# VHH binders against C-glycoside deglycosidase alpha subunit (carB), part 3

Target 1, 368 residues: C-glycoside deglycosidase alpha subunit (carB), of Microbacterium trichothecenolyticum (Aureobacterium trichothecenolyticum) (a0a0m2h8p8)
Amino acid sequence: MTALGTPIQGVTLYSFTRAFHGREYDLEGLIRKTAADGFGPGLEIIGFSSFRGFPAIDDAYAGWFRDLIDEVGLVTTSLAVNADIGIHRDRLLNQDELIEYMTLQIKAAAKLGFPIARVQISIEPDSMEALAPIAEAHGVTLALEVHADQYASHPRILALRDRYEKVGSPFLGFTMDWGATVSGFAPSLIEAYRRRGASEELLGQVVDLWNTYYEQGPPADQADHGQRFGSFIGLAARHGRPDLGIDFGINGTGLFGPARVDDWRTIAPWIKHVHGKFFGIDENGEEPSVPVRDLVKLLVENGYNGAISSEYEGWHWNYWQSPFDIISDEQAVQRSAAEAAGSRMITDLAEARTQLGAWLPNTEGAHA

## First folded at step 16 (VHH; from x2 with N32Y T105K)

Design y4
Fold by OpenDDE, look of step 16:
Structure y4 (fold): chain B 368 residues (1-368), chain A 118 residues (1-118)
Amino acid sequence: as target 1 above (368 residues)
Amino acid sequence: ELQLVESGGGLVQAGGSLTVSCAASGRTFSDYYMGWSRQAPGKERELVAVIFSGGSTYYADTVKGRFTISRDNAKNTLYLQMNSLKPEDTAMYYCAAYEYKFGEKDYWGQGTQVTVSG
């Protein structure tokens, strides 16, 4: 029997995108706020959006950042990195250039103290294989993100898994994104559409359409995905609201994924990081659109000792509720769920640091 | 940030064919839903076609069977092959990239004008 996991409570600063863009907080301020409000210990940051000059990080800046992290009592978990092969206007990066580009970001992660680099879903198995020794050399685990419209048992993800197994590096894995396994549209999203003048009839049909696909399961292939996307577009158009169609399609097929929670079992041993994606908390203190409790239970039962970074995605449309309050409430659900599963969420800084260090592969000197 | 530049528009006779292109730069457009929209004078912008990262496609009913959207990842270019063109296809054609969103945040090019004479 696998020992029950004790996931580490955490947050991704992406959750606070609105506050950041609104200049309510700078990076330091947001980090301090995160710590003060108890959203840690785990902290994920998006590299390009948060660190000036990324992936070039000078020693002084790295030192400052590390000092700040130590001061506020957070544990850096994952740095989200990008595979922007289109970074140049005249041509795409070739494989070697991509590897170099990724290497710079891996180095940055290491320098800043992040043991995990979240890799974009677009990265191919060959690239991951090529990056494995580089990751190992820097003590940074590469965790490719699995999110809608893909899912754990998606052929592409399974191909990556198989490549990981073949390569045999402990520094390769996945970032589990809960958006792939939601149970319905977020009520706040529906409300947002309502506020945009969508009729109740249209909203009802949008919900029904999504539920139909949920019952059918995730798209069998990309053609199926396209068909589903199109169906949302068509639905909106039939109701005289083509302006909502793209949103319905993107959200209905790309943000709210219809895979079932148990689907994650296919890659559970390879999950190195978790995006606890969610969209809102209702008046009962529950997330009505994401099966948070089941997801946490699955992680606990599979011995997951990494971080769950709460990823509030409702900020795209929800202007009427505080992301801070919502995240606080969602983390309470996580804690409750972990307890119900016979475990607990780690909320102690020292314990989180120790556990994460022991659970993730490490290379001596990688974070010196 | 992702930048899009359309090209290939022009004047074509009804029944003719035309291909418009969209060159992407700044980011890998594989991370986006890529699509073509068009806007005729006095009309709202209309979604014409979308292609997903995995290659699946969507077409508006008005262009089904006549238009083909495709992408060349090696060239970071999006295409729209338009066959059997009609005067009602006359519009400014825009390339767009879509993310998970709510609201008006989109990545658009400047557009390329397509005019179909009757």
Scores: ipSAE 0.289, ipTM 0.739, lowest interface PAE 1.5, mean pLDDT 91
Fold by ESMFold2, fold request of step 17:
Structure y4 (fold): chain B 368 residues (1-368), chain A 118 residues (1-118)
Amino acid sequence: as target 1 above (368 residues)
Amino acid sequence: ELQLVESGGGLVQAGGSLTVSCAASGRTFSDYYMGWSRQAPGKERELVAVIFSGGSTYYADTVKGRFTISRDNAKNTLYLQMNSLKPEDTAMYYCAAYEYKFGEKDYWGQGTQVTVSG
């Protein structure tokens, strides 16, 4: 793919989880805030946590939601759905039950107007293949999320890519999560550890250890991954802070994925949606942990015309900054990056609707 | 919400073996970092072993080579096989699940007592 892409600007409401759970905003208020602050036109929502009765959505509720979206001028892009087989109190779903549960969520996405259902990494290729005709029947693209500690060239992801090629359905693809290609330990998380009493020496060594692993790239195998985790545990213990070891290990070997930006090329033709995951914005207005400019350039150069849903992950630990300001600043980086690559981010509602419709398969196109 | 229930603790002779189990319910644990910690009387809780969602494992130096963590996704159950047990292994053993992305919310079981005589 050689034609320049024009990615659609958007946001996932996941970015504002604290405001939602803290009751500062209900769903309607958050949607209105999103539009008013200019984070659209694209909108991604988490189905289970956001919609009353999900995945059972009645027509009146769907009508209310669609009317609200039209009123405020947004475009529904992706609905995050749940593939968790352990949703019951006392048993696991078998495959038939999982397919049934996923079918209800695909139908909910269609009813609410989402052309993409973002699927969790845990779903197996056989299940994804079984869902393809259901996705086609309802006009909803299934996009399996590739995130840390996996990455585009991970054997499991390549196996799924090869399965997509064999199945041949345009309704199967990936959601690209930028957390797999992090280039620096998040300074906002370092600040959070500092506020929990971690010494500057410990914090400097955590960053240095992470940088050492970043230079090596993803772990070579499971033993290497475990050894890296153990190194973070040991580092915390050596500084008398074994209480921080798990946090260092999970973030350092799981959340901050060290794959390189170019790794995404291995699945680029199947990328249907993007989670623009990021952890903060520094005093220069840049994201110091995620190579946003390089990632946007890669998407532009590879002809990506889908949405990038800005996904602020730092709300888990950053209580001193507004997530709304942080999203605004990160989206400015994306727009600047697209311009520098000779293109632009789509911020106009009508253009976004037309382009998203052309980017994704539909029932008319699927019958050709 | 995820619920964790340990079982299989008891009295065992020094040099013996014991397997403890942790049954998870309410959610599958396949996307969690799962682990075992232990707490001896008067001591701080100590991380024993962790198994990652992708199958990688970590062991504390005090148990490495003697303990094996494993999981059975079909039964949503975590295991800790403890071999060559020593009196110093006497502790309450806790199953834990760490949320994959952040470790912000940890789930803990009620514990199962392991007592090594000898």
Scores: ipSAE 0.435, ipTM 0.764, lowest interface PAE 2.6, mean pLDDT 89
Fold by ESMFold2, fold request of step 17:
Structure y4 (fold): chain B 368 residues (1-368), chain A 118 residues (1-118)
Amino acid sequence: as target 1 above (368 residues)
Amino acid sequence: ELQLVESGGGLVQAGGSLTVSCAASGRTFSDYYMGWSRQAPGKERELVAVIFSGGSTYYADTVKGRFTISRDNAKNTLYLQMNSLKPEDTAMYYCAAYEYKFGEKDYWGQGTQVTVSG
């Protein structure tokens, strides 16, 4: 028997990328805004784009950050890090250098108070295995993000799961990204294409094509995936809009993953963090593209006690709505869904801190 | 910021083979959709091939079966192996990196010329 999970409400600042890069908010201002608007208690941040000097974080800066987090009443959940072998202008990192670079980021996560480092999908099983003792030494869980165009049962993800079983470390796992289990082409993106002059006939056919692939589920193999991409390219060209072909193809086969919600059961024991990826909220207050209610129900039923970081992706194309309002509305769906599943989302700071500590291994493993 | 530099272009006889390369720096391209496009004189730029982060590939009908896109993640390098070349393949070949999102920013190289004679 598994007890019902009580996921922790949270947000990733990725959701507000346009406000941050547009200098509407600096990091401190954005953290204060997100706390004031009630998007916490959980907070995820992208390391290299947010923290000065990342991954080299001095003690004074870390102190400032931790004091700010305590002041505004948030709990740090996940720090997004990169396996970026191209960081040097004139050469690539070798394997030992990659491990060293990841080690610096793990240490930075610990120093800043993040118990989870979200790892990019590109890292290989041998590298994750090599990093396990380092993660253990610093008390930072490494959670590889599973996102479209991959999915929980994708062969690459299964290879990692099998390696995690062999290694046996509680500090290795996954970040579940809801973009892998999309159930509809985002209406706000269709509206963005309409504003770029796409005809209603073309837009209707894009949706119909995506729905055809949704009924089939994830591509059967790499050739099928490429053929789906080509079908979107060809559709745009047949309507005299080859300029939209790449956008249709990337979004239709890469951003909007058609795996089923139950696919997540394949890796459920290793899910340490959740990106609540979503693309908008409709007039009924629901997410029309991501099955939020089914996903929250799955997490609750599987005893998930980690954070769900709402991750708004629609900011890339939606210039007519506030991302802050959209996050607020999506989090309301999550809370409603958890209640409907017989549980609740944790929104209380003290409760979130206690539960996150109990959810993750040895949260005191990094001395600071 | 991601930078892309193509190389390996040149003159080749019809029926011959050539491999062009694209070295990426500043970022790993493992989270990007990487691709090759080409532009012949007086024609629009056309997509030639794409390789996805998970290894899936797409090829334009005009090159399918003759061209192979691949990447070497350890070298952060994208390749296009072109076999059975035809005069119609003559073009400037560009490397591109696409984010898996509404295409607000694509990264492009400066191109490498491929010229097929005969």
Scores: ipSAE 0.396, ipTM 0.742, lowest interface PAE 2.9, mean pLDDT 89

Design y4
Fold by OpenDDE, fold request of step 17:
Structure y4 (fold): chain B 368 residues (1-368), chain A 118 residues (1-118)
Amino acid sequence: as target 1 above (368 residues)
Amino acid sequence: ELQLVESGGGLVQAGGSLTVSCAASGRTFSDYYMGWSRQAPGKERELVAVIFSGGSTYYADTVKGRFTISRDNAKNTLYLQMNSLKPEDTAMYYCAAYEYKFGEKDYWGQGTQVTVSG
């Protein structure tokens, strides 16, 4: 029997995108705020959006950053990296160039002290295989994000899993994104549509339509997915609000994934990082659209000892609640869920560092 | 920032075919839902077709069976193959990239004019 996991509490600074873009905080400010508000100890940062000159990181900056992290009492967990093959206007990067570009980002992650690089879902198995030795050389685990509209048992994800199995590198894995396995629309999203003048009838039907698809499960194929998207478009049009159709479709078939929580078991051994995506906390202190408790339970039962980076996505439409307050509440749910599962969330810095270092692969064995 | 530039529009006779293209730059379009919309004079903009990251597609009923949306990842380019064109297909065709969003944060091209003569 696999020992129960003790996930590490954490947050991704992506949750605070509005504050950052609004210049309420700079990077240092957000890091300090994160620590002060107790969202740590785990910290995920988006590379390109947060680090100037990324992926080129000079030694002085890296030193400063590491010192800051130590000062405030956080532990870096994941650096989100991008496969920007379209960085040039005239042509795309070829495979070799992509690998090189990814290598630079992996090096940056290592330099900054991130043991994990979150890789975008667009990366193919061949590329992941090619990157495996590079990852190993730098002691950085590549965790490809499983993000809606895909899910753990999606053919593409299974193909990646199979490639991981074939390659046999402990430095390849997945970032589990909770958006793939939601249980309903976020009430705050519905409210946002309401504030845009959507009728209660329309909103009710949108919710019902999503629930119908949820009951059916993930789309059977691409055609089915397209059809589902179209159904939202049509629904909006029938109610005289075609302007909302695309939003309904994108959110209903993309952002809010209809897979069941148990689906994650298909790739559980390869989960290296978790985006604890959520959209809001209700008056009862629960996340009504994301089965947080079940997800945490699953992770605990599967011996997950990595970080859960709380990812508040509601900021896209929710201007009336503080992301800081909401994250606090969500993390409380995580803690409660872990306890209920016979475990706990790690909130102690020293313990987090020790556990993460022991749980993730390192280069010491490779160089011995 | 993602930039989109449409091309390929022109005058075509009814029953003819035309392919419009959308070149993406700045970012990979694989991170987005990509779509074509069109706007005819005096009419509202309508969604024509969408292609998702996973490859699934959506078509408006008005173009279903006649239009094909595709993408070339190697070229970071979106296409719309239009067959059996009709005068009612005359419009400015726009390329768009959609994110998981609420609000108006979409990326749009400047459009390419398609005119179908009867």
Scores: ipSAE 0.457, ipTM 0.812, lowest interface PAE 1.0, mean pLDDT 92
Fold by OpenDDE, fold request of step 17:
Structure y4 (fold): chain B 368 residues (1-368), chain A 118 residues (1-118)
Amino acid sequence: as target 1 above (368 residues)
Amino acid sequence: ELQLVESGGGLVQAGGSLTVSCAASGRTFSDYYMGWSRQAPGKERELVAVIFSGGSTYYADTVKGRFTISRDNAKNTLYLQMNSLKPEDTAMYYCAAYEYKFGEKDYWGQGTQVTVSG
């Protein structure tokens, strides 16, 4: 029997992208706001979008950042890193250059104090295998994100799992993204479409179409996925709104994934980080499109002691509600869910640091 | 910033074949939904084909079985192989990249003209 997990409450600054782009807050401001509003203690940051000069981080800046984190009372959890081989205009990075570039990002993560690097879903098993020793050398766990339209039992993800098992490194794992296992469209998204002039009939049919696929389960193969995408395109066209078709298709097949919560059990032992992706909180204090309670329960039952980064994704279309309020409400759901599962969310900084340090693998001396 | 440049358009006889290409720069296109759209004179732009990062594809009914969308990640290039071309396929063909999104923000190329003579 696995002991019940105590997930660590956290947030990704990605949730506050709107405020950041609007220059309401700079990085320091968001960090301070995060701490002040009690969204921590776990803090996740996107490397390229948040740190100037990333992945080149000078010692002075790293020192400043670490001091800031200590000052405000947060614990760094995951740094989102990218594997963009097209960063240059003249040519693409080859495999060796990719590994080198990833190495720089891993070093940056270590230098900044992040024990986890979230790796993009596009990374191949060979690359993950090649990066394993580098990760170990720097004490940074690589957690490849499982993101819609893929899911835990997707053949690609299973292939990665199998490679992890073969490699046998504790520094390889997954980032669980809740978007892969939603239970419906977010009402706020539907409202956003409504505000774009979509008829109630169209919206109803869009929802029904998604629900149909949800009942069927995730797409069986690429052809099925394409067909589902096309169904949304056609639906929009039939209602005289082809301009909405691609949005329906992308969101319906790529953002709101139809896999069931139990699918995560397939890779549960390898989940190192969690993107608590969500889209809104209703008047009853619940997330109507993401089964947060079931997801937290699953994590608790599987002994997950990592962080859950609340990832508010509704900011793309929801301009009428505060992301800060919504995140606060969503984290309340997480806490409630953990308690209902016979456990709790960790909200104490010292406890979070201790637990994360004990639960994740580490390498001494990696923080240069 | 992702930039897209189409090429390969031209004049072709009905029943002929043509391949158009879209070269991406600035970012890898693998992180995007990539697609081809076309616009004929006096008509609205229509989606022709889409390929997802995972390899899934979509085709409009008007081109299904005749056109093939593909990508070369090593070259950061998107392709549209067009077979059995018809005069009705005459249009400006555009390459596009789509993100998980809400709204109208997309990346587009300048287009390449395809003309099919009867």
Scores: ipSAE 0.500, ipTM 0.826, lowest interface PAE 1.0, mean pLDDT 93
Fold by ESMFold2, fold request of step 17:
Structure y4 (fold): chain B 368 residues (1-368), chain A 118 residues (1-118)
Amino acid sequence: as target 1 above (368 residues)
Amino acid sequence: ELQLVESGGGLVQAGGSLTVSCAASGRTFSDYYMGWSRQAPGKERELVAVIFSGGSTYYADTVKGRFTISRDNAKNTLYLQMNSLKPEDTAMYYCAAYEYKFGEKDYWGQGTQVTVSG
C-alpha cells in the first residue's frame, strides 16, 4: 500500500502578476511578502518575467537571490521556463536551437536553486527526450505542464507519458495544473462580466451552457471543441453582446477544463509538481470552481510529496479582492483537505527542504 | 510585441475565391487562439473564424461551408481561404490573436480589404 502523501504548501508568484506589473511590488518585495504572509515554504517563479537578463543569470545576481531566499526562509520549488520558439522576430527556432535555448534555462534554474523547471505544453516528445541528459547533468527535473484545454488522458499527454516510460529518466515528468479539472464556471468571472454590463439572463445561460458541457466531459474531438466555442459565441450574440463572445468562448472551452479529478491517475506516477490553479474564494471560504478538496485527497492517496503551488488565475478579472487574501484563503482549504484525507500539508521550512530533496532525484541541484 | 500583418485582399467577382493571410512576428502564434474578423462600412465588426492552438476551428454561420481557416506554424502564418464569395462578404478583414484568458490584450492587424463585385 502506498503511504499517504504530505504535499508541501507553496505559491507561484504568477498569482501576484497584477501587483508586480502594476509596480506595487518588485521581485524582492513579493518574495518577502510571500514569506511574511505564510504562503511558503514552497516558492515558484516565472523566469523570463522575473529575473533580469533571464536566462543569462550572472553570479552576483544569483548570489543575491539565493541569499534572499535563505534570509526569508523559503524553498525554491519550480522555475517556469519559456519554450516559445518564436523568440526571433523573423523566424521560428528549429529543434536544435530550441534545445540550446532550453539548456540555458535549465542552467539558470540550477544556478538560482530551483530543482524543477516547468516546461510549456508546446514542447514535443523528441525535444523532451533530447533534454533528459541535460536535465540530469544539471540536477533539474523537467516537468511539462498539463493544463486546459489539455488533460491527463489526452492523446498528446499519453504519448509523452509513454515516451517518459521508455526514456526512464527520473528527471522527466509533469506539472499537474488544476485548471484541467474544473467543476464550475468561476463566479468571480461571472461578476466581472456583470460589471461589464452583462444581463443576469445572459450570465445564467453562460453558466448553464458550461454545466451542460461539464456533464459531457472533455470534447470528444476538435469538431466538438469548436462547436462548444461557437455555442458560447452564439449565446453572447443572441443577447446583443457579441463583444463578450470571445471571452465566453476562450474561458468556457479553454480555461475551465472539464476533465474529472480521477483523470489525473493516468499520469500520477510522473507528477513532479502541482499548480494549484484556482479562480477565487467564496463567502464561505471555499473555492467554488475547482474541486480543491478532491484534488488534494487524490494527491494524498497517491503518495504525492511534492509541492502544490497555489496559482491564482482570477487576477485577470478580479479587481475588487486582494490576491494575497485569496491565496491565504485557498491555502487554508488545501490544509483542511489534506487533514480530512488523513494527512497534512507541509508548512515547516526544514521539513519541506528534507521532503523535497527526497521527492526529487537526489543531486546537489535538486536538493538545494 | 506580437505584430500581425494581413495581406492578399483585393477585388474579386461574386462566386469567386480569394485567400487572405496574416503573418505574425515578434512571437509565435502557436499558443494563441487565432482568428479572422471583418467589418463592412457602417456595420459592427463580426467574428468570421477562429482556430485553436490544438487545431479545432469555429466558423460564423454566414461563412460556414465557404471559408476555411488554417495556420502554418512553421511560417507563423494564418490563412483564410474564402470560396463562393458574395457581395455581402465585402469588408475589411482583420487578423486577431487572442489570449486564452479574460482581460489579456488582444492583438489586431491593420486589415486587408476584400471587395466582392457583381
Scores: ipSAE 0.410, ipTM 0.747, lowest interface PAE 2.8, mean pLDDT 89

## First folded at step 17 (VHH; from x2 with N32Y S53R)

Design z4
Fold by ESMFold2, look of step 18:
Structure z4 (fold): chain B 368 residues (1-368), chain A 118 residues (1-118)
Amino acid sequence: as target 1 above (368 residues)
Amino acid sequence: ELQLVESGGGLVQAGGSLTVSCAASGRTFSDYYMGWSRQAPGKERELVAVIFRGGSTYYADTVKGRFTISRDNAKNTLYLQMNSLKPEDTAMYYCAAYEYKFGETDYWGQGTQVTVSG
């Protein structure tokens, strides 16, 4: 018998990217709306795209931000940081420069009150190992995102898990992204293709092809992955729509990962944060593409006490529905799923703060 | 913003080989699906090859077995090695970076001309 987890409800502001870039909201306004609409208490923010001057954050600005978070009643969970070596126009970063750049972002996360830095899947294991003492010094857990087209049992992810075991730092882990465990081609994306003139016959065959690959699970190897991509290309061409082929292929083999829910058990002890990626809510109030209920059940049964940041990805193609309503509906599914698993999602601010602190490592006296 | 610049095109006799390359700047391309497309005069642009983040590859049937796509993430550079070239391979070759999501902006280079004679 293992104690059931009580995950913390939360959201990543990535979910509202179109509203932010469309100037409907600035950062402060979006934070206030997040709290007012009940998407918290957990809050994840993308550092580079959200904070002017990031990672250079002065103390007065950090104070303002932390005061705002306290005022509106949220708890900062994860800061998405940038591991891209091409950030300079004129040159690429070497490893030492990447470590320096990541160090600045870890410091920024600490200043802003984020106990987790979500690290991009592209960072190398040697760099993660080198960052561990820096993460420990600042009390910031580094959580590398496991993202489609990778998955928990992918050889690269297993190699990193083994490195984490060897290093032994509690400040290293993973962000579990639900996009690796998709069980159906997103109906909202199918609707977007329909609005671009795709025939019902083509759309039906796209779904059927994806389901065929889903039954097989993740590609056996790189050749299989490429063949699947080519099959979507060929399907579009056979219907006289080669213009849709690469879109079908990229989404069908890159965005919608067919790994099984149970695959996550392979790295469960190292999951520090969860991206609750999803693509829409259907007429029954359920997510038809991501097995949200099974994923929440797995997390509860494995004692997961961290945050699940709802991450709406459908904003890329869905211009006909409000992302705010869609997030609200998805979070209701998560709450219902946790109850069905014999637990609950934490939605109370004070409870969330207490549990997040107990869930994550800390360094007493480092930066009190 | 991601910028793509092709180079290495030229005139080659049928049966010969040529490598074209694509330098990326502004961002690493490790987060993109990268590919080569080509356009011959009077024809539609066609996909030639794609390489994924994890190294998986796709090739159009017309080039499979003759062309090899590869990338060097440390140099932020994409390559297309073209062997056993045929006159019908004559085209402007474009490097592309694709978003893995519907509706994201694709990035294209300006192209490099490959001309196969004979």
Scores: ipSAE 0.481, ipTM 0.785, lowest interface PAE 2.4, mean pLDDT 89
Fold by OpenDDE, look of step 17:
Structure z4 (fold): chain B 368 residues (1-368), chain A 118 residues (1-118)
Amino acid sequence: as target 1 above (368 residues)
Amino acid sequence: ELQLVESGGGLVQAGGSLTVSCAASGRTFSDYYMGWSRQAPGKERELVAVIFRGGSTYYADTVKGRFTISRDNAKNTLYLQMNSLKPEDTAMYYCAAYEYKFGETDYWGQGTQVTVSG
């Protein structure tokens, strides 16, 4: 039996996108706020959106950043990196260019002190294999994001898993995104549509339609996915709101994945990071659409000692509640869930640093 | 924030073929759902095709079997290959990028005009 895991409490700054774009906080301010409000100790940051000149990071800036992280009492967990190199519109994509671009981002992650680079879902097994020695050389674990509409047992994800097994590098893994295993249509989004004048009948049917697909499970193939998308469009149109159709479709088939929680067991040994994606907290202090408690339990039972980065995705539509309050409440659910599972969430900085350093692979001198 | 620029529109005879493209600025192109919509004079804008992050596609019934949507993430470009064009396909074609949507989060291009003569 695998020892029970002790996940590390964390947050991704992506959760605060609205505040950042609204210039309520700059990067430093947001980091300080994150620490002060106790959302740490784990910190995930999106590279391109947060660091100027990314992936080119100069030594002075890296030093400043590391000092800041130490000052505020956080531990960097994951840097979200991008696979799209569309900077050059006139260039044909080749494998070498992709590897080079990814290498730059891996180096940036290492320089900034991130032990994990979250890789986008679009990366192929051949590329991950090619990147493995580079990741190892820099002591950065590549964790490809399993994101809706894909899921752990998706053929593509299984292919990646199999490649990981073949390659045998401890520096390859997955980022678990809770959006792939949603248990209900987010009530806050329903409320948002309500505020846009959607009828209760329409909203009820949207939820029912999603629940139908939830019971059926993930789409069998791309054609099925497309058909499901189309069904939401049609539903909106039938109710005289074609303007909502695309929204229903994208969110219902792309944001809220219908896979079951147990599906994650398929790739559990390769989960290196977790996006604790959620959409709201209800009046009872629970997340009504994401089975947070079951997900945390699964992680604990599978010996997960990495970070859970709370990812509040409801900020896209929820303008009436503070993201800070909502995240605080969601993290309370995580803590409660971990305790119920016979473990706990790590909230102590020193313990988090020690555990993360011991649990993730590292290369001697990579950060020297 | 993305800027979308459509190109490739023009005049084509019925039964002909045309490919329109959409160049996206910025990064994180692969994070978006991409789609084509079209609007004919006096009509509402209608969704033509969507390509999902995972590669799944959707087509309106009116264009199924004739149109093909594709994306090149490395080039930040979206394409729509249109075959067997009909006069009814005449419209301004718009490129759109969708995040997990709520209203104003979509990005749109200025459109490219496609005219099919009978």
Scores: ipSAE 0.306, ipTM 0.744, lowest interface PAE 1.6, mean pLDDT 92

